# Miniprotein binders against q56419, part 144

Target 1, 326 residues: q56419
Amino acid sequence: MEGRTLEEVQEEVFKRHGVLVPKKELEDLAKALEEAGLLLTEKVEARLKEEEEKLKRERPMRLAGLSYPEGEREARAFLEAFRASYPGEGEEARVLLMPHLEPSRVPEVYGAALAALEKTPPPERIYLVGVAHRPLKEKAAALPVPFQTPFGPALPDLPALQALDALLPFELFNTPLAFREEHSLELPLFFLKGRFPEARVLPLLVARRSPELGEALKVVLRDFPGLLVLAVDLSHVGPRFGDTPLTRTLAEEARRRDLGFLERLAEGEPEAALAFLGANPTRIDGVEVVASLLPLLRERKGKVLAHRLDLEAPTLSAVGAGTLVL

## First folded at step 12 (miniprotein)

Design c_11
Fold by ESMFold2-Fast, scan of step 12:
Structure c_11 (fold): chain B 326 residues (1-326), chain A 108 residues (1-108)
Amino acid sequence: as target 1 above (326 residues)
Amino acid sequence: GDLIERLEELAEEVIRYLKEHGEEELAREIEEQIKDIIEALKSGDTESAIEILTELAETIARVLHRLGAPEELVQWVAWLIYDVARALGMSPEQIYEIAKRFARAIER
């Protein structure tokens, strides 16, 4: 009934069905629909408020039993199987770039990340930077609560989070509901907690380029040293992502784009990496994260351990994933 | 009122844990320092309250770490301290300093 008078609705019903619906019945129906909409809104708002209150205590597992096993023993075997899928040796990481794509799609890429973590001394804390898949009130956010995993809760590093919040021009703890269902944090965290069970975590989401976040993190990492993890996927190609159907040429282009980006990061040239992407930088999930963290990535040389373009045949689409140590 | 309630909650959590672990003297000292913060606030001396809180935060962190307190308790106490610090209107520099000292005290 949006944009139509009751008289017009009454006339159309009469023309189609030969029945004259009294104007009062149409008014009553419109009122009932409006009242139902208000009740639905109240119920949705009440549920969101309840979920937000729960997130003040903890962040529960959402992908247990789906992307990784619920039980600790099964989760440990799962993690070891991923390590075994990568035949190479790792490199020590001060900065680790790893994917957040469904792990079963790119097991060798997660295996490379695990290999790097094996060569890395246990950090006091992990700065886990993921990509917001839901809107944030600010350019970035954090949730300062325990994140549940099959290996026990990953505890927040409250002192480091508060230090970070103090340096930012916006409130860091600004959108708790964005963390309710966020695989860019949950999936990497499963692997990180399995390898470093004692490390505290700073779970951070980036929605838009935030140079102020990178500048603040550079200061905080000096006083609160830890492992920096960029949990980002690479090229997104095909209809599932608003692009043309995947061809061999487009897949080869995506692979070259991903590797060119990663190799420039490995040379300590993150601005060159962003420039290399050219006119379509938003095709790579991690662009906003890398652009935000420039001060932490400059002049850090490293190595690309793995890369894969995962093909989704039913959608003629693909997502790139890689492991980079700096 | 709310700020004083948070200070009392901080006192209850820390003092209970210390007494459970035989640290009666430290429990008394911390209780006295929290009362000093509350007294300073009631008299309008926010600067003294901030100074006492900063020293108290590091002391609490050191004691809990030494006693091997559960990480969940340490994190909860830290949250209470930062909640109080924000309510006191502490500057970003002052909050950063508390955070740095607290982190060093609980370092593994």
Scores: ipSAE 0.548, ipTM 0.832, lowest interface PAE 2.2, mean pLDDT 88

Design c_110
Fold by ESMFold2-Fast, scan of step 12:
Structure c_110 (fold): chain B 326 residues (1-326), chain A 108 residues (1-108)
Amino acid sequence: as target 1 above (326 residues)
Amino acid sequence: GDLIEELEELAEEVIEYLEEHGEEELAEEIEEQIEDIIEALESGDTESAIEILTELAETIARVLHRLGAPEELVQKVAWLIYDVARALGMSPEQIYEIAKRFARAIER
């Protein structure tokens, strides 16, 4: 690899495989390969191909033992502790917006989501829409395999996924490796599977605005009814996200922007929610998801059950999280 | 891929399960429908092959659901049917129809 930097190898792998390999992984691998005399690119490509083949069969847990307990008994107790952290009652959800932030940082917000699931009749399927934290070959993607959880595998709804694929102008199953490490699906799924163990799942990732996804989902949800879950975090503020250090004033502004966004969604006015963010600058990773799903959110009224701005003191940064039922 | 290979894989999964559960007559009926698809394709009648596959998909889904087949098997069969439909060059509307009928048959 004498003629190439690690950044060039990372870019080449992304162009060929649609996966952005973390520079830390490339650095660690380069040290081992330096001793073995092997080419980094060739070894990385072989590893990615192996991981891709594994993902054709199932998606293993990545955050078990870290963000949630690995054992079923311990996982159940953990789930009930989060429910207990929310003092209010839930509301029935046809659409649920919930976070994908580390649960321990916003237990009341996940507790509110659990309260809503408690009031919701068990769905035949769950449309779980998360945010891609790695590049996708298309604007959106799905992985049609069982996702492992401490409560057993969350099985894909293959007919519904196939129906969705048929309506899209792109291949839906286009970037399997983007699902290998994706907390925006894994963390909400832990809670959803714990409450609805029999529900099939459509695990969907949005990378960029896809109005065609929203239009297709509107059709599919009519014929394949289920619970729609938007797994999105709200404001991202502070140096960790390339912004100025958090102050009390900036934190209050972020809370107002989050709540203004959620309240407009709760009134069934998703275009107004997006326009509100455009007029009030903020970084919300759920914007691309909401913009894609407009046809499913219009005229659907509901309630904001919880909101929290999680303050990360060491980085003077914060991430907003909320639970909204529609 | 090879359309005949995909049809054979679909037949193997479904027929083996039915035979293992004492449904020999039903296994024979499904085998006959798959043979009808192959015969339609051999005669260049893709339209008939598509119609037979659409009805067969619903029949298989209904039967597996009635017998309480493992969900993992049901999902695998749904994927095999999807692969066959794509190999047949079915339109998006036709693939959507198959998926819809299959899903209705396996509702809880």
Scores: ipSAE 0.740, ipTM 0.895, lowest interface PAE 1.2, mean pLDDT 88
ESMFold2 (binder alone), alone request of step 12: mean pLDDT 82; pTM 0.792

Design c_111
Fold by ESMFold2-Fast, scan of step 12:
Structure c_111 (fold): chain B 326 residues (1-326), chain A 108 residues (1-108)
Amino acid sequence: as target 1 above (326 residues)
Amino acid sequence: GDLIERLEELAEEVIRYLKEHGEEELAREIEEQIKDIIEALKSGDTESAIEILTELAETIARVLHRLGAPEELVQKVASLISDVARALGMSPEQISEIAKRLARAIER
């Protein structure tokens, strides 16, 4: 699309696809496009530069007033309502798997996570591992700044982050902008900060499998013990995710797939959990996180506290969510 | 609506990646075309808009793949164009053809 005339565009489409697009329609479209034209590059570049500069100081709330209340009192009541939505008791967690999808869609699953946190001694630090929803320059990244919450800032564990960075074959602090809009960290952090207000955090994103991250984290956790949190969603099925429309059969398959995955993790068999997904095709956001953290998940037995497949009827789609303690 | 917001977000990711990899002229060209297409979708809803979007997406996917961009970014481009085609009332056969064209733009 470098300096092409309408005739050149029309000819290229015809040669490649055997379709002749009427020149008048292309001219009418080009005219409409010309009337609209402001250069987006300067606006995008200026905005990204501003956001990156802000992220050197702190990570502001993005979902306050949308996914959770802005005020501390209202946020506290909101959090306690989620706990109340789960009738069971929790189990002590050294590793917690919890979701990161919109909390209002699966309140009982977040309630189960809160129940587990109630039974867990307050950690000095939380290793919060989410899924990158924006590209990273490396397989994983972290942002070493305070993350704002309605309960005050979640402060970074700088010594532990620096120890982790030193052990990795890539720069850990490589993509600040990926953290600007990242619900896989912000939503779990709301609940974690509400329960453990004094805990420092290591906010980590995984984009692709990084065995070196798991190996490095195993070393760092020995010297800087803390709670490991995997903030991952489970099955993504239906047209919203590029899949076939949801049927009762596909929903049942997704539930069985999610539970089979979680049960194998609960037995301390993360390789078996990944193999199970390979034999049962699915889209689980957390696969790359689990694959990266294998050394931290092996031989840790635990319990699945909750699971839900959230059905989105208008789009014939669904997302699985679960709470697992190890 | 949602589709235009998704297109704007994806444009930010693509432009950033291209600029970071020295494709300054291509980034400027693509940015201008994406802006114009967004305005056409808001104002015109022309059937030829999907053909121009598909050609642009093929070019972007090919260049991103050649630059070694994350596969997720390339797949986001393909997915968004298919969703736009669906929203504009394209037939299942037309959507399938668009998906095949985008898959062929990627070396793998």
Scores: ipSAE 0.000, ipTM 0.129, lowest interface PAE 20.2, mean pLDDT 78

Design c_112
Fold by ESMFold2-Fast, scan of step 12:
Structure c_112 (fold): chain B 326 residues (1-326), chain A 108 residues (1-108)
Amino acid sequence: as target 1 above (326 residues)
Amino acid sequence: GDLIERLEELAEEVIRYLKEHGEEELAREIEEQIKDIIEALKSGDTESAIEILTELAETIARVLHRLGSDEELVQKVAWLIYDVARALGMSPEQIYEIAKRFARAIER
């Protein structure tokens, strides 16, 4: 009963309605509610086990027909339209930072990422590092199964994933259910698979900073070379994110912090980028990923290709997105 | 699962594939090596089991690549070898070395 005693419940009903409910009746009601909750819990547990078993074989598309077209032909046209939305030329990437925000909100930013991928030689594998939007049992996780896309399945690089798992002080293949609904991997993967259809992937999620992940990845990337992709969004400001309503001043602050962060990364100074943000008052979600991958980002110079702060007018909130090549 | 059960499953998958592709002598040789691993484990000789598995993993990967095996079989075999290596208590460096040799052999 929400932490109240049966006597307290009985007393409250009497005071409000002048009815004395027998304690036995309240006990029977509490037991019936508990039994109904137990049955609901058993049903939820059975459903979760079923979903977990499905994820052992493949990760199906969740956002097809919503964030991108489900047909291959339509998906190809959609991808080319995003490339066309960016008027500039890309640069070759060894490390690519790109957003995972809804693509239609920041088409020029995704277009810049596509431009960079056009200038990049096809990698054997892509290390795709996203941000966990659901709790993980460990600081990071991976799901070693094919991820379905409109361009065919993105196949996991099992030997590289197993090599990474061997070097980590925790089980890498944890929390498979966290991958069931994860746009920070699915949305970038759509673009990456469209450009590099033969590349295998290491789908990685970071929940909290893991220096051990960065140290292990430095070793693995030496023996299993590939493209490193940081799929992160930048500032999150406004009431939707527990902040005050967006003002022009707050929007300018968010843009300044986004660009200052990206510019320092472009100079090969990831520690300086983190220090610049301090307490991260505009909630750049890339902080935990960058903090985990420090050994891979130091002394790599590059270029910021695009940046936008996208306004969500109904909530007076905004999310920053950018494309950075290192 | 049982370590021996995983070794038996590895044997079943690889030997079936090799026999289907006319590699009867190699199937017999791999079957014998897996039996040697099982016998070493039964006698408590984990170090010999590790040495045989490390050599066997590269050999299996090389053969699967040469015969053009499909992705599903390669993935299943990679997992079985990895699970066996972990169950044997191999060090992180030893498991990493197996993964690296397997990857090179299948020309990922």
Scores: ipSAE 0.544, ipTM 0.842, lowest interface PAE 2.1, mean pLDDT 89

Design c_113
Fold by ESMFold2-Fast, scan of step 12:
Formats: C-alpha cells, structure tokens, sequence
Structure c_113 (fold): chain B 326 residues (1-326), chain A 108 residues (1-108)
C-alpha cells in the first residue's frame, strides 16, 4: 500500500539521512521491483496452469496426515473411532446433511453421520455437494476426476456428471483450481468412501444460489439414483468470523438458530428454514446449498441426529455442526 | 476437420487397446462404426452420425467394463464421446441419452 510520489520519497530520505538520491535511481529501483513482480506473476501463472493440468487427471489428498491418517489400516481405525463416539442408532438417509469442519473437533457429529450411513443401503453413486471456499467462474462447479482417499480413489460418475452438465445453462466443469484445496469435499468424502467403497461420486461445489442446479439434479437423480449429501457447516460466530467475542448467551443463540434451521429442514420445509435464518441471521455456510437444492428437499421428512457448537477458545469463536437425515 | 480428428483419436485409442487384448473382431466393429460416422458427417448426414455415435458409446462402454481397462482410459474415452457429441451440436436430450446408455453399459 505505497502511495507516495518519487519526489516525496527523495525529500524524506534527504531529511532523514542527508543523502539526495537522484530520481533516476528511485525510478530504476521501482522498475527493478516491478520487473521482479512481473517475473513472480509469470511464475505464479505458470504454476497455476501446471496445477490445473494435474487436476485434469486426479485430485490428490491434501489433508492426509493432518485431518485423517494416510494409511488404509489407520484410516479404518480412525473412522470406526468416530462411529463409536456416537451412542445413538442411525436412520436411513436418502439425503444426508453432514459437516465439513475438522472431524476431531466434533467426533459425535461425524459419528452420527456414520450411524446413518450404516442404516443406508449402499448407493451406486453419491452426489456430494460442498461449499466453494474459492471463487468459481459460475454459480456451481464439478471436477470429473478420481479423488484420492486412504481407502482408494473415489471414482467420478462420468455419465451422471455429463448428464447433469447437459441440463445446465452453464459449463459444469468450469473451475478445476477451486478443487485443489477444498475441505468441504475432502473431509466428508473420507467418511463416505470408507463406508461405501464401491460408490462413484459427483463432487459438486456451490458458490452462489443456483436454482437451475437443483432443477437439473432432480431430473438426474431420477435416472441416476444415488445418495445426496450436503456437506455444510452451520453457525460461524466470534472474532475469527468478523463478529463479537463469544459469550454464553451468543453461544446459546447460535445453538437455537442452528437447531431451528435443521428442524425446519427435517419437517420438509426448506423455504421455512431459509426464512427463519432471514429473520434470525447467522453465518451458516449451508444457506446457498439449501437454496440451490430446494426441489430435492421439499416434503422430505427426517430427523436431526446430532448437533454441536464447537468452541474455539483462543479466538472466542465457534462453528456449528450437525447431522440431519431426510 | 477438428471433429474428424477427434473421432480418429477415439478410434486409435480404443482399437489399440482392443488389439492389445486380442479382441480383433471388436476392433474391426468399432473401426467401421467410426468410419461410418466420419462418412455421414462428410455427406452432411448429421442425424445418422448421431445415431451411430450413440450405438458406439454403448459398445465401447461394455468393452471397457468387460476387459477391466484402466479407469484413466475409461475417462478419456467418455470425454472424447462427450466432446464429439457436443461438437456435433447434439441436443441436451440426445447427450443425456448417450450418458444414460454409457452408464448402464459400464455398470454391467
């Protein structure tokens, strides 16, 4: 953020150090810095093109050894530990809402999702809908490549993805780089692949409200039946998210807003769930996903299996997480 | 020109693998279907080209599934078929039908 003229810089240096730097030397330095910046920009652009090309072949694990174990045996034990963290019974899911935040923060919520998957017949394919944490060229996107997991690659359902693309007014495969680092897909996929190793996947990201995506998915799901998974986190409260420090009262309000949203979805009333949030705003990242998928959520009765507000004490912040079956 | 080049690329990839696995008869069948698509396109018969491409997509999917070919090849072939269908100006409904037929064949 440097807004000074070369003449002002020259004068300040003279006043402070008693040295008159010729304007040409300052201009030459500025040009050298601009050239260095241009070279850095060229290297960054070349690196991004290389990364994009790699993503045309496969999506590698980014969180292995950090959020989950890299080895299959260790990954299996890790997954079973999460199931054990939830003492309840699951319910069969045709639609599953689950979180995408760090699993170790809310093990009982992921455990509830695993319990639901345990009661669900193995699907031929999983429609995995996450939230874009990076800009997309369109309202939504998909990456039609194998996603690596400790349980082997999660293979794309190419015919179903191509069918979906054919029904959309925009190119579905529009922003490969947005998938390079995307925990809203990678973290749920770890659990889904562990439970349904033979299922193919449609990895979808929503950046902005896309009613056309919901309409197209309703058609595609009839001909290509599968499990619909909404990988969304709930309330984001506190300074980490540009809010006031968390208090007991604000935490209780966030829990009530999360549960009010989920319970309305469980009644098959997604418009009522969105209206409830409009009247009582929270930073729920699932809003754009739910708003996009309205045709798939209406009149589907279900049950909230788990909810937690994860407290991040150092930042006095919290993120809500829940498991909902429809 | 570009569309014909893509069809020839599809032929080269599929036929190479079929011959590598001793499937000379299937290689000939696929080669003839691709020649028929190219001939239909050169004569301006886009409707026939679309019909033959739809049949070819199902045949290729069944062969890939049966022979247990690498998923990378399945992906490449699926994209070539999709790109050709889009380049032919196929309707969303026609592309959707090709996708359905490919899905059913590969799942077998």
Amino acid sequence: as target 1 above (326 residues)
Amino acid sequence: GDLIERLEELAEEVIRYLKEHGEEELAREIEEQIKDIIEALKSGDTESAIEILTELAETIARVLHRLGWPERLVQKVAWLIYDVARALGMSPEQIYEIAKRFARAIER
Scores: ipSAE 0.238, ipTM 0.680, lowest interface PAE 5.2, mean pLDDT 85

Design c_12
Fold by ESMFold2-Fast, scan of step 12:
Structure c_12 (fold): chain B 326 residues (1-326), chain A 108 residues (1-108)
Amino acid sequence: as target 1 above (326 residues)
Amino acid sequence: GDLIERLEELAEEVIRYLKEHGEEELAREIEEQIKDIIEALKSGDTESAIEILTELAETIARVLHRLGAPEELVQLVAWLIYDVARALGMSPEQIYEIAKRFARAIER
């Protein structure tokens, strides 16, 4: 009944079924539907409050049995298969950029990330920065609870999280529900926990650019040293993302855009990387993360280990994924 | 109101765990330090309360680490300490100092 008057509804029923429904009956039906909607809203609000309370204790797996195996043995074999999909050697990472795209779509890119982790000394903590796929009350958020994985719970680094919160002009622990279903943290965390089982984590989401987050993280990382992980995907092109259908030319353009972005980051020039994207507009979900973390990326030279543009032929769409070590 | 309630919650959780693990003397010491914080607050001596809380945070972290306390308890205790620190009106720099001392104690 959206955008239709009761008179229009009454007329339509008469035309189709030869029955004149009294206006009063239609009004009563509309009121009953409104009351049912109100009752459903109250039920939804109660469930959301329940879920939020549960998230104060732990963050359960959502993608186990779908994107990765539930059992530890099977998860270990899965992780080693991904490593084997990348034929190269890794390089030590102080900062690691890796994807959060469905792993089975870009196994060699995740394999490159695993190769880099093999060359990296075990960190005491991992600063895992993902992209918010749901609205946050502030520019960024964290959830200071254990995140379940097949390798055991990834424990939060509470002192480092509290130190970070203290330096920010906003409340860091502001949107627990945004973490209930967040693949940009869960999928990279699976690989990170498998390789560094003893490392604590700072699970961070960026919704909008926050220079304050980057400045605070630079201070916190000095006193609480650890591995910084940017869990971001690259180009999003095609109808699934509101763009024109992929052509060979558009796919080649997306590949060049992704590599141009990553190579500028590898030269320690994150502002140049962002400017490059501004001149070549496309949807890259990592933009807000990189823009927030500028102080941590400047003057750090590194290497692009892998890149792939994953093609989704049925929708003529694609997502870029890459592994960068700084 | 809230501040004293948080200090009492912190005392309850830590003291219960210590007594359950045979650390009756340590439990009494920590209880006395928390009472000292409450007393300083009642007398308007917020600076003394902040100093005692900072030292207490490091002491609690070291004891919990030494006893191999469950992570869930360490998390709860850390949260209560930081809630108390915020309620005391501690500056970001002071809270950051507590966080560094807590982390250093656990890493030992």
Scores: ipSAE 0.000, ipTM 0.261, lowest interface PAE 16.8, mean pLDDT 85

Design c_13
Fold by ESMFold2-Fast, scan of step 12:
Structure c_13 (fold): chain B 326 residues (1-326), chain A 108 residues (1-108)
Amino acid sequence: as target 1 above (326 residues)
Amino acid sequence: GDLIERLEELAEEVIRYLKEHGEEELAREIEEQIKDIIEALKSGDTESAIEILTELAETIARVLHRLGAPEELVQMVAWLIYDVARALGMSPEQIYEIAKRFARAIER
């Protein structure tokens, strides 16, 4: 009924069923539907408030049994299989860029990340920076609660989160509901917790570029040293992402943009990496994260360990994924 | 008020754990320091309350870490301390220093 008059509704019913419904009955029905809509809205609001209260205590697994095994034994075997998918050696990471794409689509890329983590000393804490897939009240947010995993809960580093919050011009703990269903944190965390079970975590989401976050993190990392993880996917191309069906030319363009971006980051030139992408027509979602974390990425040299453009044949679409150590 | 209730909650959690682990004298000392914070607040001496809280936060962290307290408890205590610090109107620099000293005390 939205955008339709009562007179138009009355005319349709008459044409279709040969019955003239009095306007008063249509008005009464419209009012009843409006009142039912208000009750439904109240129930939705109550459910969201309940979910928000639950998130003050813990963040439960959402993708267990779908993207990774729920049981600890099966989860460990899953990690071993992913590591085995990468034939190379890792390199020690101070900063790790890894994907948050469905792991089974790019096993060798996650395997490269695991190889890097094998060469990395166990960190006291992990700064896990993902991409917000839901609106945030501010440009960035964190959720200071245990995140459940098959390897046990990944505990928050509350002192480091408190220190970060103190340096920011906005409230860091601003949108708990954005974390309820967030694969850019949950999927990398599965691998990180499996490799570093004792490390505390700072689960951070970036929605829009926040230079103030990068400046604050540079200060916090000096006093609260840890592993910085950028959990970002690369090019998104094809109809699933509002583009034309994937062609050989578009796939080659996506690979060129992914690798050019990663190679410039590996040279310690994050501004050059962003400039290389220009208008970002292949939609690398790491752009906002990299733009926020510039102070942490400048002058850090490293190596691209793996890259893959994963093709989704039914939709003629593709997503790029890579592993970079700095 | 609400701030005093938060300080009492912090005291109850820490003192309970210490007594359960045979640290009766240390529990008494921490209880006295929290009472000193409450007295300073009641007299309008917020500056003294902030000084005592900063020193106490580090002491609590060191003791819980030394006793092998569960990480979940350590983090809950850190959150309670942060909550008190914000309610006291502590500056960002003061909150940052408490957090840094607490983190150093619980380092693995």
Scores: ipSAE 0.721, ipTM 0.884, lowest interface PAE 1.4, mean pLDDT 89

Design c_14
Fold by ESMFold2-Fast, scan of step 12:
Structure c_14 (fold): chain B 326 residues (1-326), chain A 108 residues (1-108)
Amino acid sequence: as target 1 above (326 residues)
Amino acid sequence: GDLIERLEELAEEVIRYLKEHGEEELAREIEEQIKDIIEALKSGDTESAIEILTELAETIARVLHRLGAPEELVQRVAWLIYDVARALGMSPEQIYEIAKRFARAIER
């Protein structure tokens, strides 16, 4: 019962079945339903607490056998196939923007990222910044545990994570459960670990723009240099995202919007990139990540290696994906 | 009109690709189906035009997949088909049905 009185329930039963149910019986039923709801809530909370406890030790693979192969040999072949899908040689990256949508949808875009990683000196650590698809208690979060991959565990850079935590005005390790099922970290990490097996990682999620995160990261990167990876998708258009069915005009607009955003980032003008999106409204899930990392993106010139707008024909929707090196 | 122009653009794009890959007979078949859509529209038989377009979309998807057409071409052709469907006054549900059949054909 949501806001419905016992008298209204009694009246409805009488009208439908010609039986007057005593109020005490309806009260007993309401209490039993409330108690069942409380027991279900307690059970769910207990299960979530148990899952949170497990995440203190490691983050298991969730998409192995679905988005990428579980076995190491098959995973290596998978990477080589994606690399082969991109005909270019790539460019060295100090900052890499790559997608996190299903890799099979945009193999040439992931191939471009792999090409860039081949031209990049092996980093001691990777700052992997993804997008939170679950609520976070704070604007950003990290999980300081090994992340399992087919290439072995990606180990956390605990000193760098602790340094970052110390500089932030909020607790960095605030929402472990948000990492249980998070493709914006798992999918890029598969590719990054395959190319840089010895690199430690800082797995970071952004839910809302956090300028303090960007400022802190700039300080930490000075003392703990590494590769910065922004794992973000671009335009989200169509009914799946609350828009009208995709048309050629909307798709062309989304492609133009994506490229305009990426080219401005490539010019070292991230504020101009954000302003461009503000003038051309869009549902880019990476906006909060870019807005948080402004201090790390300013005056870094680079190149857009690949871009694609992937059509989801059944929903008449599309998601943009790109690879940018800075 | 705008609708006829979109159908002609779709025909030119698909037929050019098929001819470039030695599929002369299939190119003629697709050209004839597009002519059938145009004739149905000229006679005011929009229902037949919708039926032919729905079948044609699946056929085009299957052929492009079989020939290993570049993904950029497949997406461009799909958008041309959806533009034609929109111009025909098809509902979102009808356009979704075309998109569903197209998606299934390219994933077989």
Scores: ipSAE 0.000, ipTM 0.201, lowest interface PAE 14.1, mean pLDDT 85

Design c_15
Fold by ESMFold2-Fast, scan of step 12:
Structure c_15 (fold): chain B 326 residues (1-326), chain A 108 residues (1-108)
Amino acid sequence: as target 1 above (326 residues)
Amino acid sequence: GDLIERLEELAEEVIRYLKEHGEEELAREIEEQIKDIIEALKSGDTESAIEILTELAETIARVLHRLGAPEELVLKVAWLIYDVARALGMSPEQIYEIAKRFARAIER
């Protein structure tokens, strides 16, 4: 097969340029290209192994200086500004749904989340459930290491994570590289750590519906009580997300779909919330998370504190964000 | 191999910390219990190894918490205990119970 390919290349060059390149020179070039490809692959594999080894010790900040300030003093002023962006009072949360969208785009929604955290007693641990933006080896994963923040490291609740792993039919501590750059955990964690500096964290990612995760979490939360946080964005509409360009009418429909989803969750009816989205199609990143956590959301009533559909004019696209307390 | 290695690493970390904090008697007790786990495993008595590990896990967690051990050490010890429990073939219920008891010991 290699010999045949080289003969075809030799013939093509001769036909186009009238030059007969010796087969040995073509073979040498092919070998050099194959060796270069192997060396590049080895270098990539070595670098991935290095990153994976680093993630065994800690998860460094990736968005510091971009989405939030690096310094603790500046970070606290940043939190205060976001809280001030929401004029309402918070409600105590046992379950908090908050966004992972760039905070500067929806400051009042993060402000509402901060208001809720302000009314919530400090939990011993936070179950932080985000959305995987990179493939996972399993339906869900966790990274059991300190996550760096401007407020100091958010320490993993390792016993609770190990208890969770014991109840799951798959290895929970899979795919550490998926956590290297994961804003659905990093951005909510910034706000959570700022409010609850002593709380340990279970950083969880959901890639696909996992009913077994919800069942296991129901057991673990009974014995390891804590705050459950669903870090999910709502509607993703427009060309940036493979949809049609956004109009004012479509934006209003997206707002109604977001609110219809949140309001059904607030009534303790998560199956009805999912069914509502099925009847009124829109892309919501939170669907797989909600579908996985059904046992934790049923019969739990609450309140929608804030909602915004953030418009990206250059792309005629929008992302919905909301704060829900259960 | 790996299981004995993990038990030796657990012994080294905990005993070093306890001796550095004047807990010579507890260090000796823990060293002897880990030795008992290793001997039980070498003789094929996995049931005795599981019983000793379960009691030891809570004791270690309580002592480290009482002495104000750094979180990095507590996490490392929890990992070593968990790895040993999994390698022993402990049931999900047994591993869950160890994790629950360890967590309760360090909450306080």
Scores: ipSAE 0.526, ipTM 0.831, lowest interface PAE 2.5, mean pLDDT 88

